# Designs tried in a protein design chat: VH-VL binders against q8iwx8r149to289. Part 2

Target 1, 141 residues: q8iwx8r149to289
Amino acid sequence: ETQLDMNEFDNLLQPIIDTCTKDAISAGKNWMFSNAKSPPHCELMAGHLRNRITADGAHFELRLHLIYLINDVLHHCQRKQARELLAALQKVVVPIYCTSFLAVEEDKQQKIARLLQLWEKNGYFDDSIIQQLQSPALGLG

## First folded at step 1 (VH-VL)

Design na11 (framework fv_namilumab)
Fold by ESMFold2-Fast, scan of step 1:
Structure na11 (fold): chain C 141 residues (1-141), chain A 122 residues (1-122), chain B 107 residues (1-107)
Amino acid sequence: as target 1 above (141 residues)
Amino acid sequence: QVQLVQSGAEVKKPGASVKVSCKAFGYTFTDYYLHWVRQAPGQGLEWVGWINPNSGGTNYAQKFQGRVTMTRDTSISTAYMELSRLRSDDTAVYYCARGPDYGDYFDAFDIWGQGTMVTVSS
Amino acid sequence: DIQMTQSPSSVSASVGDRVTIACRASQSISSYLNWYQQRPGKAPQLLIYAASSLQSGVPSRFSGSGSGTDFTLTINSLQPEDFATYYCQQYYSYPLTFGGGTKLEIK
C-alpha cells in the first residue's frame, strides 16, 4: 500500500511459503515489527496476510505456513506487549483460520486445529473469537 | 549457557508428597513453557504436564490429575512439581524440560534438566 | 490418548553401520513428531523436530522422515557416541506421548 512496501513484504513471505524455516519466519516477523508504527500500519499488514491466506487460489502449504508466521507474531506480541499489532491480527484471525480449515481434508484440518489448541492455551483471543474458530462454517458468517 | 537445574534426590514413604524444583538460567524464564516428564527405572518416558511460567496456567495428563500441582516463582526463575499420595510405582527420575509455544516446533524439548530421582518405598 | 509404537525395541549394530528405527502412531499426527536420544545416565536430547527438521548442533548423519502414522529415524554411518536409547514423541494432541524406546547396542 501507499504507506508500506507490500512488494518488500511479499518478498519476505515467499521463502516462508516455500520452506517455512525458522530463519524465514524470523525475517518476516522482524519486518512486521519494524513496520508496526501505528494501528493503521498494523492493520495493513494483518489485512495483507488475510488477503494472501483467504485467496481462492491459495494452496494449503501457503495458508499453513503464513498461519505459522502469524502464530510466531502473536507469541512475540503477547511477550513484548506489541498491543496494536496483536489487535490488528485479532480482527482478521477468524476469516484466516476458518477459510483455511474448511478448504482441506481431515489430515490437513488436524494441523490447523493444533494451532487453535495452542492459541487457546496461550490466551491470544477472547471467548467470542475462540467460539468462532471452533465453529469454522458459522465463523465465516 | 541455557540451563535447567533441578533439586536433589528424594526418598519418600507411600502416601507422602514430594516437591521437585527446576531453576532456569540463561534465558527469559517467562518465554517458554516448562514440561515435566518422568522415567521409571529401566522404562520409557512419560509426560506429566506443563506450566506456563508467564500466566501460571497448567495442563496435566489425566493420569496425574488430582495428585500433581505445578507452580512457579518468577522472581527466582524456578518451577515446581508437587506429586501427592505417592505410590511405589511413582518411583522414577523426574525431568523438567523447556518447550516453545510457537512455530511448527512447539512442544519440542530442546533443553532438559539433569533429572531428580524420586524413590518411593517402605 | 495417541499410542506410539517403536520397532525394534533393541538393535545391535557396529560402528559405520546404517541404522533405521521406526515409530508408528495409533492415529494420524501429520508431521508433529520429535525424536530424542538418551545416553545412559543422562537426560534426553532433542535430535529431530517436526518429523524431519534437524535440531541445531545435531550431526547430519541423523535424519527423520515420514508423516501421518509412519515415521523413521535414520543414522548413517553409526559412531561410538550414538549407542543410546532413542524415543519418538508426538505433539499433535495432549497428553503428549512417547514411544517405548529403541536401545541401540554395540554388536
Scores: ipSAE 0.028, ipTM 0.663, lowest interface PAE 5.8, mean pLDDT 89

Design na12 (framework fv_namilumab)
Fold by ESMFold2-Fast, scan of step 1:
Structure na12 (fold): chain C 141 residues (1-141), chain A 120 residues (1-120), chain B 107 residues (1-107)
Amino acid sequence: as target 1 above (141 residues)
Amino acid sequence: QVQLVQSGAEVKKPGASVKVSCKAFGYTFTSYGLHWVRQAPGQGLEWVGWINPNSGGTNYAQKFQGRVTMTRDTSISTAYMELSRLRSDDTAVYYCATDYSEYPGAFDIWGQGTMVTVSS
Amino acid sequence: DIQMTQSPSSVSASVGDRVTIACRASQDISSYLNWYQQRPGKAPQLLIYAASSLQSGVPSRFSGSGSGTDFTLTINSLQPEDFATYYCQQSYSTPWTFGGGTKLEIK
């Protein structure tokens, strides 16, 4: 059965949440690529990020910093041809983005909206996903 | 062809208001934030604020709070920056810019600039 | 606000020289650092984003390095069109802030 060391993953995510340094993001990103062994493995990692980011108790910095990790992973997926990891993230990006956008006031929403502009420019998602991200309240249901 | 085109030079008296326009071409106007940056003669670059063209939401540098208003008209892909109660130290070239590139805040597209002169 | 300190404020050089410009952030900004070139009477042009990524169309003699708080712009084998003012800018958090600029002058 598909199994990942989620405690090890969380140990890498914590420095990203706390500091969001280039080194912390690179370490988390590299761990994800090294563990992207099959579609179920990728879906476990993507689902874990979704769970952490969309939790009711998640603070803004946690949400934002983990979305920065996702942004860097998406960029690297195109270069490394990591199709399964990209596909897994495409399945969870709507709840991740929309929940984070709606959870904060206007000034913080602008930081998150900037990432959507980048994702649209780089073609990470199809038009149906982009449409949902552009309408966050409708994207959540 | 992605470009930003600004309105022409303005000369104003102290206490007046100025409204500078920035029209976007060659991309989806509502998908990218519009930033305003100014540069006083012989000085460096200073960020004034930005507008989300989709929502109309704005964020202004604290120094300009209460004097600057940013708006947009999506029907003509144009953003506006209005600065009120002008002082002589507001004399500057005002630029609009957007981060069409791969990273947020990396301004790869700039308007040509609008010289605003405030003199008695 | 994040303060950006740029050094030197001015540098004199000759065509063919290697020039370096430094930029320091008052706090850790990871790699969210951009470099711009501004020619007299013109709008700034993006040269480098994310500390070390060369903008499309920018000559390879330009390079950026650094992370965290200390960053460097390098121009290898200076050309006549490179005499301009250079600015660093952090894009880690709002408000976006710029360095004071470095004017590159003909020796």
Scores: ipSAE 0.007, ipTM 0.529, lowest interface PAE 12.1, mean pLDDT 85

Design na4 (framework fv_namilumab)
Fold by ESMFold2-Fast, scan of step 1:
Structure na4 (fold): chain C 141 residues (1-141), chain A 121 residues (1-121), chain B 107 residues (1-107)
Amino acid sequence: as target 1 above (141 residues)
Amino acid sequence: QVQLVQSGAEVKKPGASVKVSCKAFGYTFTGYYLHWVRQAPGQGLEWVGWINPNSGDTNYAQKFQGRVTMTRDTSISTAYMELSRLRSDDTAVYYCARGEWFGELYAFDIWGQGTMVTVSS
Amino acid sequence: DIQMTQSPSSVSASVGDRVTIACRASQSISSYLNWYQQRPGKAPQLLIYAASSLQSGVPSRFSGSGSGTDFTLTINSLQPEDFATYYCQQSYSTPLTFGGGTKLEIK
């Protein structure tokens, strides 16, 4: 009933994964906003990002670059008052962030952790979610 | 080493045009926006605009709209800023700067050495 | 356009002093604020990005704080090479805008 072209989405995600350019992020973000037609549509997109990022065998650059996409989308959700897409991302950010953080060593963790400080300052998530992001092992358990 | 190298100083008459170049070394030219910032003698920094070297898209501050054109040549990793119909108050050092991107956290981490443009009769 | 206001416009200090420079945005810019140092005759250099993140190679005596509209750059123990002009910049939206600058002068 609720359907999105996931192959089209993946075609936009691949340049982000491979090169992480501003153009690639912008194209992915714009596609997500143009397809944010209802809560189920937003949840499908957010769920797809969760599945790609938390997949067994996903490499660090894939995880990091797609989290960069999520950061860009979160920023624009507040600016555009896109509450349904923001709510969908709030439901998946804990497994996305915590899985990515725990999969890597300290120097790579710092690249991901800088975004948590920004997310706290911008008020993208409530205190419960922030506490889970601050304690990644607890967030997954 | 990551570096932006700009063309040399220019002296122009009012009404003329000037074209400043900025050549990138040591990184993927199309991966970062290039910004132009100017500074009149003894004054502060003023953003002129940016170019996306990958697409060629530009965004100019309204004050310069219609007088500035930003272009690039990806084959030689060089960006250009052309400012037309020059006035004496366009006298400034013009900098190019790389907008380092951290997932939408723009910061100018690498700057060119600057090009002095003097507009005098 | 987002207007950035710096205070003070100049400050006189001695080596070893703690110096604080303020920057205010005309609207909320979250944490999309950068600080730059410019020595006479030189291009600006990035000190702090995302309001509080120290750029690689920048001495730890520099720190940034704040979010929303009010931001601060602190130099904990001033060194001779720190006498320069400092600029804040919002990167939240175009046009990107800079504060008017703060000139740090030797006493």
Scores: ipSAE 0.016, ipTM 0.575, lowest interface PAE 6.3, mean pLDDT 87

Design na6 (framework fv_namilumab)
Fold by ESMFold2-Fast, scan of step 1:
Structure na6 (fold): chain C 141 residues (1-141), chain A 120 residues (1-120), chain B 107 residues (1-107)
Amino acid sequence: as target 1 above (141 residues)
Amino acid sequence: QVQLVQSGAEVKKPGASVKVSCKAFGYTFTDYYLHWVRQAPGQGLEWVGWINPNSGGTNYAQKFQGRVTMTRDTSISTAYMELSRLRSDDTAVYYCARDTYYEPSAFDIWGQGTMVTVSS
Amino acid sequence: DIQMTQSPSSVSASVGDRVTIACRASQSISTYLNWYQQRPGKAPQLLIYGASSLQSGVPSRFSGSGSGTDFTLTINSLQPEDFATYYCQQSDSTPYTFGGGTKLEIK
């Protein structure tokens, strides 16, 4: 019986999608950490982000801005040793990144690839995940 | 307020090692990557490498691979760069610099620099 | 490694002049280019990040433009404190690389 207020989550995600301010990202990140009460809670939040980002009708700015939120959450996970939220995000990052990368042309792909360089730089993922992110078409199967 | 303070000038003989410190003030030390950049007298800027103070992970320019070691001590918010087997052409001012929190990456805060002189 | 070529290596100008400095990357770096100012005996200071974003506290006479491989730093109406060396830097991928620098000298 894992319960999260997904309408509250979406209300925090919408300003990130629309304007992507540091304050909006911080509010979303803080909400996720406040609600990271157990592995199922973390998996619900990570799954919701995956669903929003990988939706067929999602525009580039939505995908990119929510990935910026994920980047901030990953950094906070390492700083706070929030293993359960990190593990939940590790389970969804491949479809999130690879779908976003393959959905756009080369100039926009470079913006997304910059985040992968940061994630490799910061050691957020093991070699298996990194290899999938480096080869997006193979990562999706 | 936010600043990086480096250790003082060093004079070393060829073959010796030098360890430069960089202490962070006014921000959460583990939230920002730290880079090391050097500048030989009258020359341009050369990137040496970076350290992630949270994980201890590092990345070094190939030219320094095997001679440079970057470490940190989170209890005192201090990063270190040790360069071994010093040569006269390692004579330079060594800077530490803070990476931005969000993309795009840029070096927004710099230490004052540490002059390392390698001479016989 | 991405090579950064900066031109000119030096430029002489007078207070009030408009100055343009160019930077070229050996491969596309999108907009992941930064500009730094270094005054004699001082550490570099960030002026512009992401090709065109002005760093907080930097005067509006500084502007950056470009994408891909070709980038420009422009200083409108030079002030005495602007006589310094300017460096471009790519932040697209490691290793980070800098241009050779442009020394802006008083005429």
Scores: ipSAE 0.007, ipTM 0.579, lowest interface PAE 9.0, mean pLDDT 88

Design na7 (framework fv_namilumab)
Fold by ESMFold2-Fast, scan of step 1:
Parts: sequence; C-alpha cells; structure tokens
Structure na7 (fold): chain C 141 residues (1-141), chain A 121 residues (1-121), chain B 107 residues (1-107)
Amino acid sequence: as target 1 above (141 residues)
Amino acid sequence: QVQLVQSGAEVKKPGASVKVSCKAFGYTFTGYYLHWVRQAPGQGLEWVGWINPNSGGTNYAQKFQGRVTMTRDTSISTAYMELSRLRSDDTAVYYCARSRYYGSGKAFDIWGQGTMVTVSS
Amino acid sequence: DIQMTQSPSSVSASVGDRVTIACRASQDISSYLNWYQQRPGKAPQLLIYAASSLQSGVPSRFSGSGSGTDFTLTINSLQPEDFATYYCQQSDSTPYTFGGGTKLEIK
C-alpha cells in the first residue's frame, strides 16, 4: 500500500496558501521531492494538489499560490530528471489550470495566463496539453 | 526517413535581411520544437532561438532579440528564420535542429544540413 | 546565461587510445547535458543526451558521465572516423549554451 503523510503535506501547504513566501514554497517543494519515491507516491501528491485547487470552495489566492508551488516543482522536476513526478503533474495540470482560469474575472485570469506563457517557454508540457490550457473550457470536457 | 532540409546559400549586403527555410520530413512537424543554431567560420556553435510549430510561440536568445523573427507554415511543414539588419559578423552557417519539449528529450537529435549566409559588401 | 567550459580545447591521440573530454557548467544543470560530434564541413550529430544516454545508432565506444556541474565524454578505443570537434550543450534552461568545443586530432 502506497502511504504518504497527507496531514504533514497540508501543514506545509497552509503557509503557502496564507502568505506564499519563497521559504514556504521551498519547504513544500522539498517535502514533495523527499516523498517522490515511486509513481503512485507522485500521483498521490499531484492528486492532492488537484483536489485542493479544484475544490468548489477554493478562493483565488489558494489556487494561485498552490499553482506557484506547482511551477517551482515543475522547474525542479526538469532540472532533476524527476520524470515520475513530472508525469504525475502533467496528468493533473489541465483541470488545475482550466478550473482556476474559468473561476475568475479578467484581471485575475491575466495572472494565471502568465504562468501558461512561462510553461510553454520552458517546455514543461507537450503541445496537446498546451492546447488544452489555451482553451480552458475544452480542457475541462 | 526523418530529416530537415534547408534552403540554399545566401550572399547579402550589410543592412539587408535574410530568410532561411527548414522543411521537415518523416515526423509530426507540430510535435517538436525547431531550434536555430549558427556557426561562424572556424568558430563554435551559438543558439539563436526556437519556435514551437504548433502554437507559433518563439524564444530568442537576448543577443538576437529585435533582429530575428521565427515563423512556420504547418501546411508545408516548414519553419523560417529571418535575420534583419545584417552585419559582416552575422556571416555563419545557420542550422535548424529539432528537440522535444521537456526532460531528456531536449537534445537536438536531427539537424538540417546548414545554410551558409555570407554578409559582404 | 549558463556558461559551458570545455577542456581541453584540443587533444592529439592515437588510434586505440582512450580519450576523455571534460565539460563544466557555471551552475547546476542536473543531467541536462548533451554531447555532439561535428566532422569538418558537416552538421553536428547527437552522441549522448541526458549526460549518459547513448543516442540510437552511436557506437558503444562513446559514453558520458556526470551530473550537476561536471561532465565527461569518454571515447574508448579511438578510431580514425572519430577525428572531429566535440561540443557539450546544456538544455536545462534557455538560452541553450554550448561549450567552446574540443578538437580531436588523431596522431
């Protein structure tokens, strides 16, 4: 049975949600890499982030700040050849991004769209995923 | 047969523009980035930039920003690099090369044959 | 920008020798390092990707090692067709940058 301490993970996510400091993001990122022991472990962490971000009650700052964590993790996945964690995040990024984009007005959508530009520039996702992110309503169907 | 085929040699005067083409064969054109790399005579390799043929998105090295434009035509699987305001030190062989988008796939596994661009009076 | 430093700039070796070329990155690039061979008048060819993975069709006498900032290309039992210039390249972040090259001259 694949096991992760989700309470410990949530304790690290809460400061990111509340304040989004570089220290808080670094702590969350480091915990994820320490626990990226197998594909099921990576899928549990990625799935938990998806669940937190796509929840009906999630406010914009929660969504945005956890996507900032995902951005830092993507950068380090590429850097560290952490293919299993990258693959797990690639499977959840569409609902994460598209739900967040569609939930807010134009000014806040602009903040999220800057991340898509960065992700495309850095080559984190293939064109199929990028196209879904560019068409958020279709990405959720 | 997977290959990249480039247009022929160009001779230009200083101040002119040059547009080099790179046509893809034997693979899904929109599935890979296309990079441009140049090499001055007797010198090393210098990355110019990439284009994502699917989106048309580009990324240029700072040195070339404002002088280089990369485009593509997906109907003929061809990418283009246009370099403007040419100087004599732009004289080089210009290569196109493909890579995947992330991880270990960011290696240039297929290269065009190169296009010699000579800038002289 | 990430600076790539190759050493030596040239090396002279005999057929059958083991040759080692070094490449150093100015910052941690993990394993996002590629090695290319360029014969005179030809386009470069990929030899090694992701620091240590042999490209399909490349002879097994070529190998790569290293991670972080220090990388090595090794050619075991050099052959006449290996006369060429070798380049390392980081693909961790844009702009992609190349080492200055190592010219291999067979004695």
Scores: ipSAE 0.005, ipTM 0.539, lowest interface PAE 13.7, mean pLDDT 88

Design na8 (framework fv_namilumab)
Fold by ESMFold2-Fast, scan of step 1:
Structure na8 (fold): chain C 141 residues (1-141), chain A 118 residues (1-118), chain B 107 residues (1-107)
Amino acid sequence: as target 1 above (141 residues)
Amino acid sequence: QVQLVQSGAEVKKPGASVKVSCKAFGYTFTGYYLHWVRQAPGQGLEWVGWINPDSGGTNYAQKFQGRVTMTRDTSISTAYMELSRLRSDDTAVYYCARDEYGWAFDIWGQGTMVTVSS
Amino acid sequence: DIQMTQSPSSVSASVGDRVTIACRASQGISSWLNWYQQRPGKAPQLLIYAASSLQSGVPSRFSGSGSGTDFTLTINSLQPEDFATYYCQQANSFPLTFGGGTKLEIK
């Protein structure tokens, strides 16, 4: 049975949501890697981030800041060959990105779109995922 | 056109306070964080802090904690930085700047010269 | 605080030269480094973000590289308008900190 302390995770996420410092992001990232013990553990963490970011009542700063955490984790996964955590995040990035992009006006969308450009440049996702991220409305259907 | 326009130069005595304004044009004011960065004459850049215009939330460099206050008025798309208990070493050009991905400052105000002299 | 060190503090070059400016962080900052250009009496302008991403509207002769603690800004074929002061800035943790600047002067 797969179990993680989600209250402990949320305690690390709250400073990221509130202030979005790289130190807070590093703390959250380190917790995720220390708990990336199996594919189900990785899926629980990725699913929790998806649930928080795609929630109907989530404000823009929460969505954006947690996506910044995801970006930092993706970078570390690629360098460290952390395949299970990368795979788990690849399964949830479409609803995370597309929901966040469609929830805001054009100026805020540009900020989110810069992340997609970076993800394309760094090769974090295959062409099928990138295609869905490039068409957010189609990606959610 | 996207731009940030700051208030004019200020001359203050030691111990006084100064309040600099930064008005946003050509974009959604609440969509971007605004940072304040200062530069003493002939010196480099120093980060002061940021404000989230949507929430009013702020984050200040420890060096300025207790002396700086950042606020905004969304009805006129204007952010403010107030620095109190001024010292001669606070003499600098103060810039407001818009935040993008990676805490990168893509749009800057023209700067406000604050001179602290007795 | 993360200390940012730029080298050299000044460099003299001619139009058409390839110029490289270095920036070193006192601790690992991943790819969270931005580069700015500042002309005398003007506000800084963003050139490069996230170590290697070229800002829209910036000429392709500018490029950034590096990760961790060591970063470089390269100007491949120097133009007259490039004589300015260049600053690196780490975006890994608060407070955000800048390098001391590198002044690029005409030879």
Scores: ipSAE 0.006, ipTM 0.539, lowest interface PAE 13.1, mean pLDDT 87

Design ut1 (framework fv_utomilumab)
Fold by ESMFold2-Fast, scan of step 1:
Structure ut1 (fold): chain C 141 residues (1-141), chain A 120 residues (1-120), chain B 108 residues (1-108)
Amino acid sequence: as target 1 above (141 residues)
Amino acid sequence: EVQLVQSGAEVKKPGESLRISCKGSGYSFTSYWISWVRQMPGKGLEWMGKIYPGDSDTNYSPSFQGQVTISADKSISTAYLQWSSLKASDTAMYYCARQEYSSGWYFDYWGQGTLVTVSS
Amino acid sequence: SYELTQPPSVSVSPGQTASITCSGDKLGDKYAHWYQQKPGQSPVLVIYQDSKRPSGIPERFSGSNSGNTATLTISGTQAMDEADYYCQAWDSSTDYVVFGGGTKLTVL
């Protein structure tokens, strides 16, 4: 029964996908925080991002730019004690990261791998999740 | 128990500087935002701005940007609101209040208020 | 900028139900919180996250939030409930906290 305006969310995600500007990411991040009303709301938003990023038809720029949004959100969750949204993202980060990493060639993988280094440094995830992110093929199977 | 204790009432003249304080106790001071709220005599609540004491990140209402400075000293669990030059229109009750981010930014604990009177 | 609108005053007789509204664009997509302020006192949180009561707040206080309107409901209103009531939300586009203008509840 938990519902959010997914059309409104997608309207904010589209400029991120197309141009990935600081303002577009900020608008998407702020919308997510304003809608982080309960664990089910957070899980709905995180699940929607997972669905968009792991879709068979998703191109690299879509995947990369939405992971940039997730990176910004993770930073603010930890810094500002947004525990429910952080927990929801922890549940979906493995399929998001691993699918994106394995779908592209080595030069593009480096752009994604730099984010994992930052996530490790900042302690966003426990050792179990980090191990899965460090071994993407194992993480998916 | 959680408590926010504010500094005492102030009587000042226009043009004078002032800093008032809000001391938190009974919780992790660096883990919660502190907001400042103005209430002019007989008027409603106006949000002025907030600070996250853990890293001194601030955000101001446009009406108060450049009019006041919000700061915090996490070593003594104290947040501050400061004016470089007071105006008669700054006469008001000033509250500090604690916010929990993941709970939709509500104020669960309030200080007792600091009355600032600015007159010649 | 985002605004919350409240009626300036509401009057009820003792024992009646008081209803105080707070209106804002798509407010139901945000959390609404409510504060009670009695003369000479600090505001007190009476409802948070649309409908939840802090410990110590009587069960006669309840809240709802849908569409464009949040409502604070006080059943069996008592003389002691006479106060100013403020709604509050957070505006995601600016990261600003927004208060309604306040409603004076009079119990006659």
Scores: ipSAE 0.007, ipTM 0.558, lowest interface PAE 10.6, mean pLDDT 88

Design ut10 (framework fv_utomilumab)
Fold by ESMFold2-Fast, scan of step 1:
Structure ut10 (fold): chain C 141 residues (1-141), chain A 118 residues (1-118), chain B 108 residues (1-108)
Amino acid sequence: as target 1 above (141 residues)
Amino acid sequence: EVQLVQSGAEVKKPGESLRISCKGSGYSFSTYWISWVRQMPGKGLEWMGKIYPGDSDTNYSPSFQGQVTISADKSISTAYLQWSSLKASDTAMYYCARDWGEDYFDYWGQGTLVTVSS
Amino acid sequence: SYELTQPPSVSVSPGQTASITCSGDKLGDKYAHWYQQKPGQSPVLVIYQDNKRPSGIPERFSGSNSGNTATLTISGTQAMDEADYYCQAWDSSTAYVVFGGGTKLTVL
């Protein structure tokens, strides 16, 4: 089995964290799809994103920009080849979203909440996950 | 059925502008990337760039950045490849292809032959 | 700057197995895809994600990808399989699609 190069992944994530350009997000997304060879590979990538976003001391822009990457990946996961990646992201989205939402004030929360509205409209997650995302404090407990 | 239909062959002179098209049907056009691929006479395939019609996000090969413009009109399910000023070296067959998550091209247009000569 | 290398030509007799290779640095860590192109026609996807066949592609087409080399294998090769074959991968470091130079398969 092929193991993932997490240093290579982090090198792609850093420009997203710093600038969040469409090119940086596209490069990160493309790396994830290229490495989405099996469910364990997808879970390693999703878990790494969760670790980065929920880490103690992660600042708002890091959390927000990596969630923008996740949003772009989810949009493209509606294609059949990305089913395993969608499943892996479903396993980590609750701690990612809820931790990020609760870490900031109302104005910044609205930026994150807009993504939840989009995820609901596009049907990326089942009702159970959506309910947890809608109640962030209860979703973490 | 999924189909990509490209515009007809073009014969142009150096310095002229040109826009060729690729119309998708049989699927949700805005949810798939469209890539453009060049094939010079007797040569192999070269990836030029791509567009996601849903938000007009583009990514270009460095060899083609600044040489062409890729655009799309999702209201008519059509992607475009455009030159502001053609060169003789632009003579080639141009293909559009549906890009399955930037992983592979599952459907291809029939190609548009562009001939640029004086 | 990532490159895929293919032999320019491969020849086989009808009914024999054809093997077309595609080499790139750690290509086995990426997905390899294969396209068939006949003269005057558009490319046709014959193998995607290393070893999967699209609907309508005969089972005599198969693929593998490990280490630095991906291989397209055509068993019981027929005259109709005569074509140019291109491998393709996506380069994660640049986010660019890369094609091999193509291999002309001759069936004689």
Scores: ipSAE 0.007, ipTM 0.543, lowest interface PAE 9.7, mean pLDDT 86

Design ut2 (framework fv_utomilumab)
Fold by ESMFold2-Fast, scan of step 1:
Structure ut2 (fold): chain C 141 residues (1-141), chain A 119 residues (1-119), chain B 108 residues (1-108)
Amino acid sequence: as target 1 above (141 residues)
Amino acid sequence: EVQLVQSGAEVKKPGESLRISCKGSGYSFTSYWISWVRQMPGKGLEWMGIIYPGDSDTRYSPSFQGQVTISADKSISTAYLQWSSLKASDTAMYYCARLDYEPGGFDYWGQGTLVTVSS
Amino acid sequence: SYELTQPPSVSVSPGQTASITCSGDKLGDKYAHWYQQKPGQSPVLVIYQDSKRPSGIPERFSGSNSGNTATLTISGTQAMDEADYYCQAWDSSTDYVVFGGGTKLTVL
């Protein structure tokens, strides 16, 4: 059985996709932290974001804005529940980042690459993950 | 010190009801999931279900759905496993275990409650 | 239903390396955790999140997880390591905890 209200999650993601306001991102982030009750809950949320971002029909702004949500969540992982959410996001960030990077032209790639620089600086991911993010085509293998 | 202390051994007849307990101490009881795990004599570990005491969100293994009830009482930091009608096949050691978000596995286990069901 | 498969037994001589495997469909996409259980005792977490050791667990315990197989490795195996070992993962699609069938480690 489903353990999370995915329709409620999608209702919070839609304003982020459409407008990408700080209020919309904050609402989505707060919902994710409130539902980060166990590793499977965190994996369901992370997996859902991966599915939305890597879908064949996803346009650039959808991918970029949901990656902005992920960035904000990574930045604010400070609680014990947040460790599992961080771990779940670490398991899906490679397909999320690499698919988004390879789907676009150089100017748009620059926006995505800026997030990687921030993630490296903040130490969100181990060397193996960083290496895959730095080599997106190999990361999708 | 984090501890999970379980109720004592039980000897029952088929058809009788039973509730066993798992009391948490030394941590915020409402902030951690508690699982129940069965181990039949000479057999491996079987996950039965899990409860989040903060909101009583409860999940069961398909093998145990409808066979047992898991509950918790926040006021006394205690989780429960209950049978309405015991069977001889329920004879086993029952463990409760706490899920920690880091490491994400079960970091503390109760000492176990032996349940014997026989005629 | 998701299942984890372990060999029922592994034997090793004192001082040798023991390897205990745990197989499951795309297990490398999940975290594998390992528990040690000695007779009459509760399980003890010895490896979490594939390869990390809880405080108090000797360095000779290590783990890996890739593809379909997670492995618990005990180097320089000692008599005190004789126990049953269980792998465990969460099936995120069903939100079920799954244990492997257990492996009895004998040190001869």
Scores: ipSAE 0.007, ipTM 0.540, lowest interface PAE 10.8, mean pLDDT 87

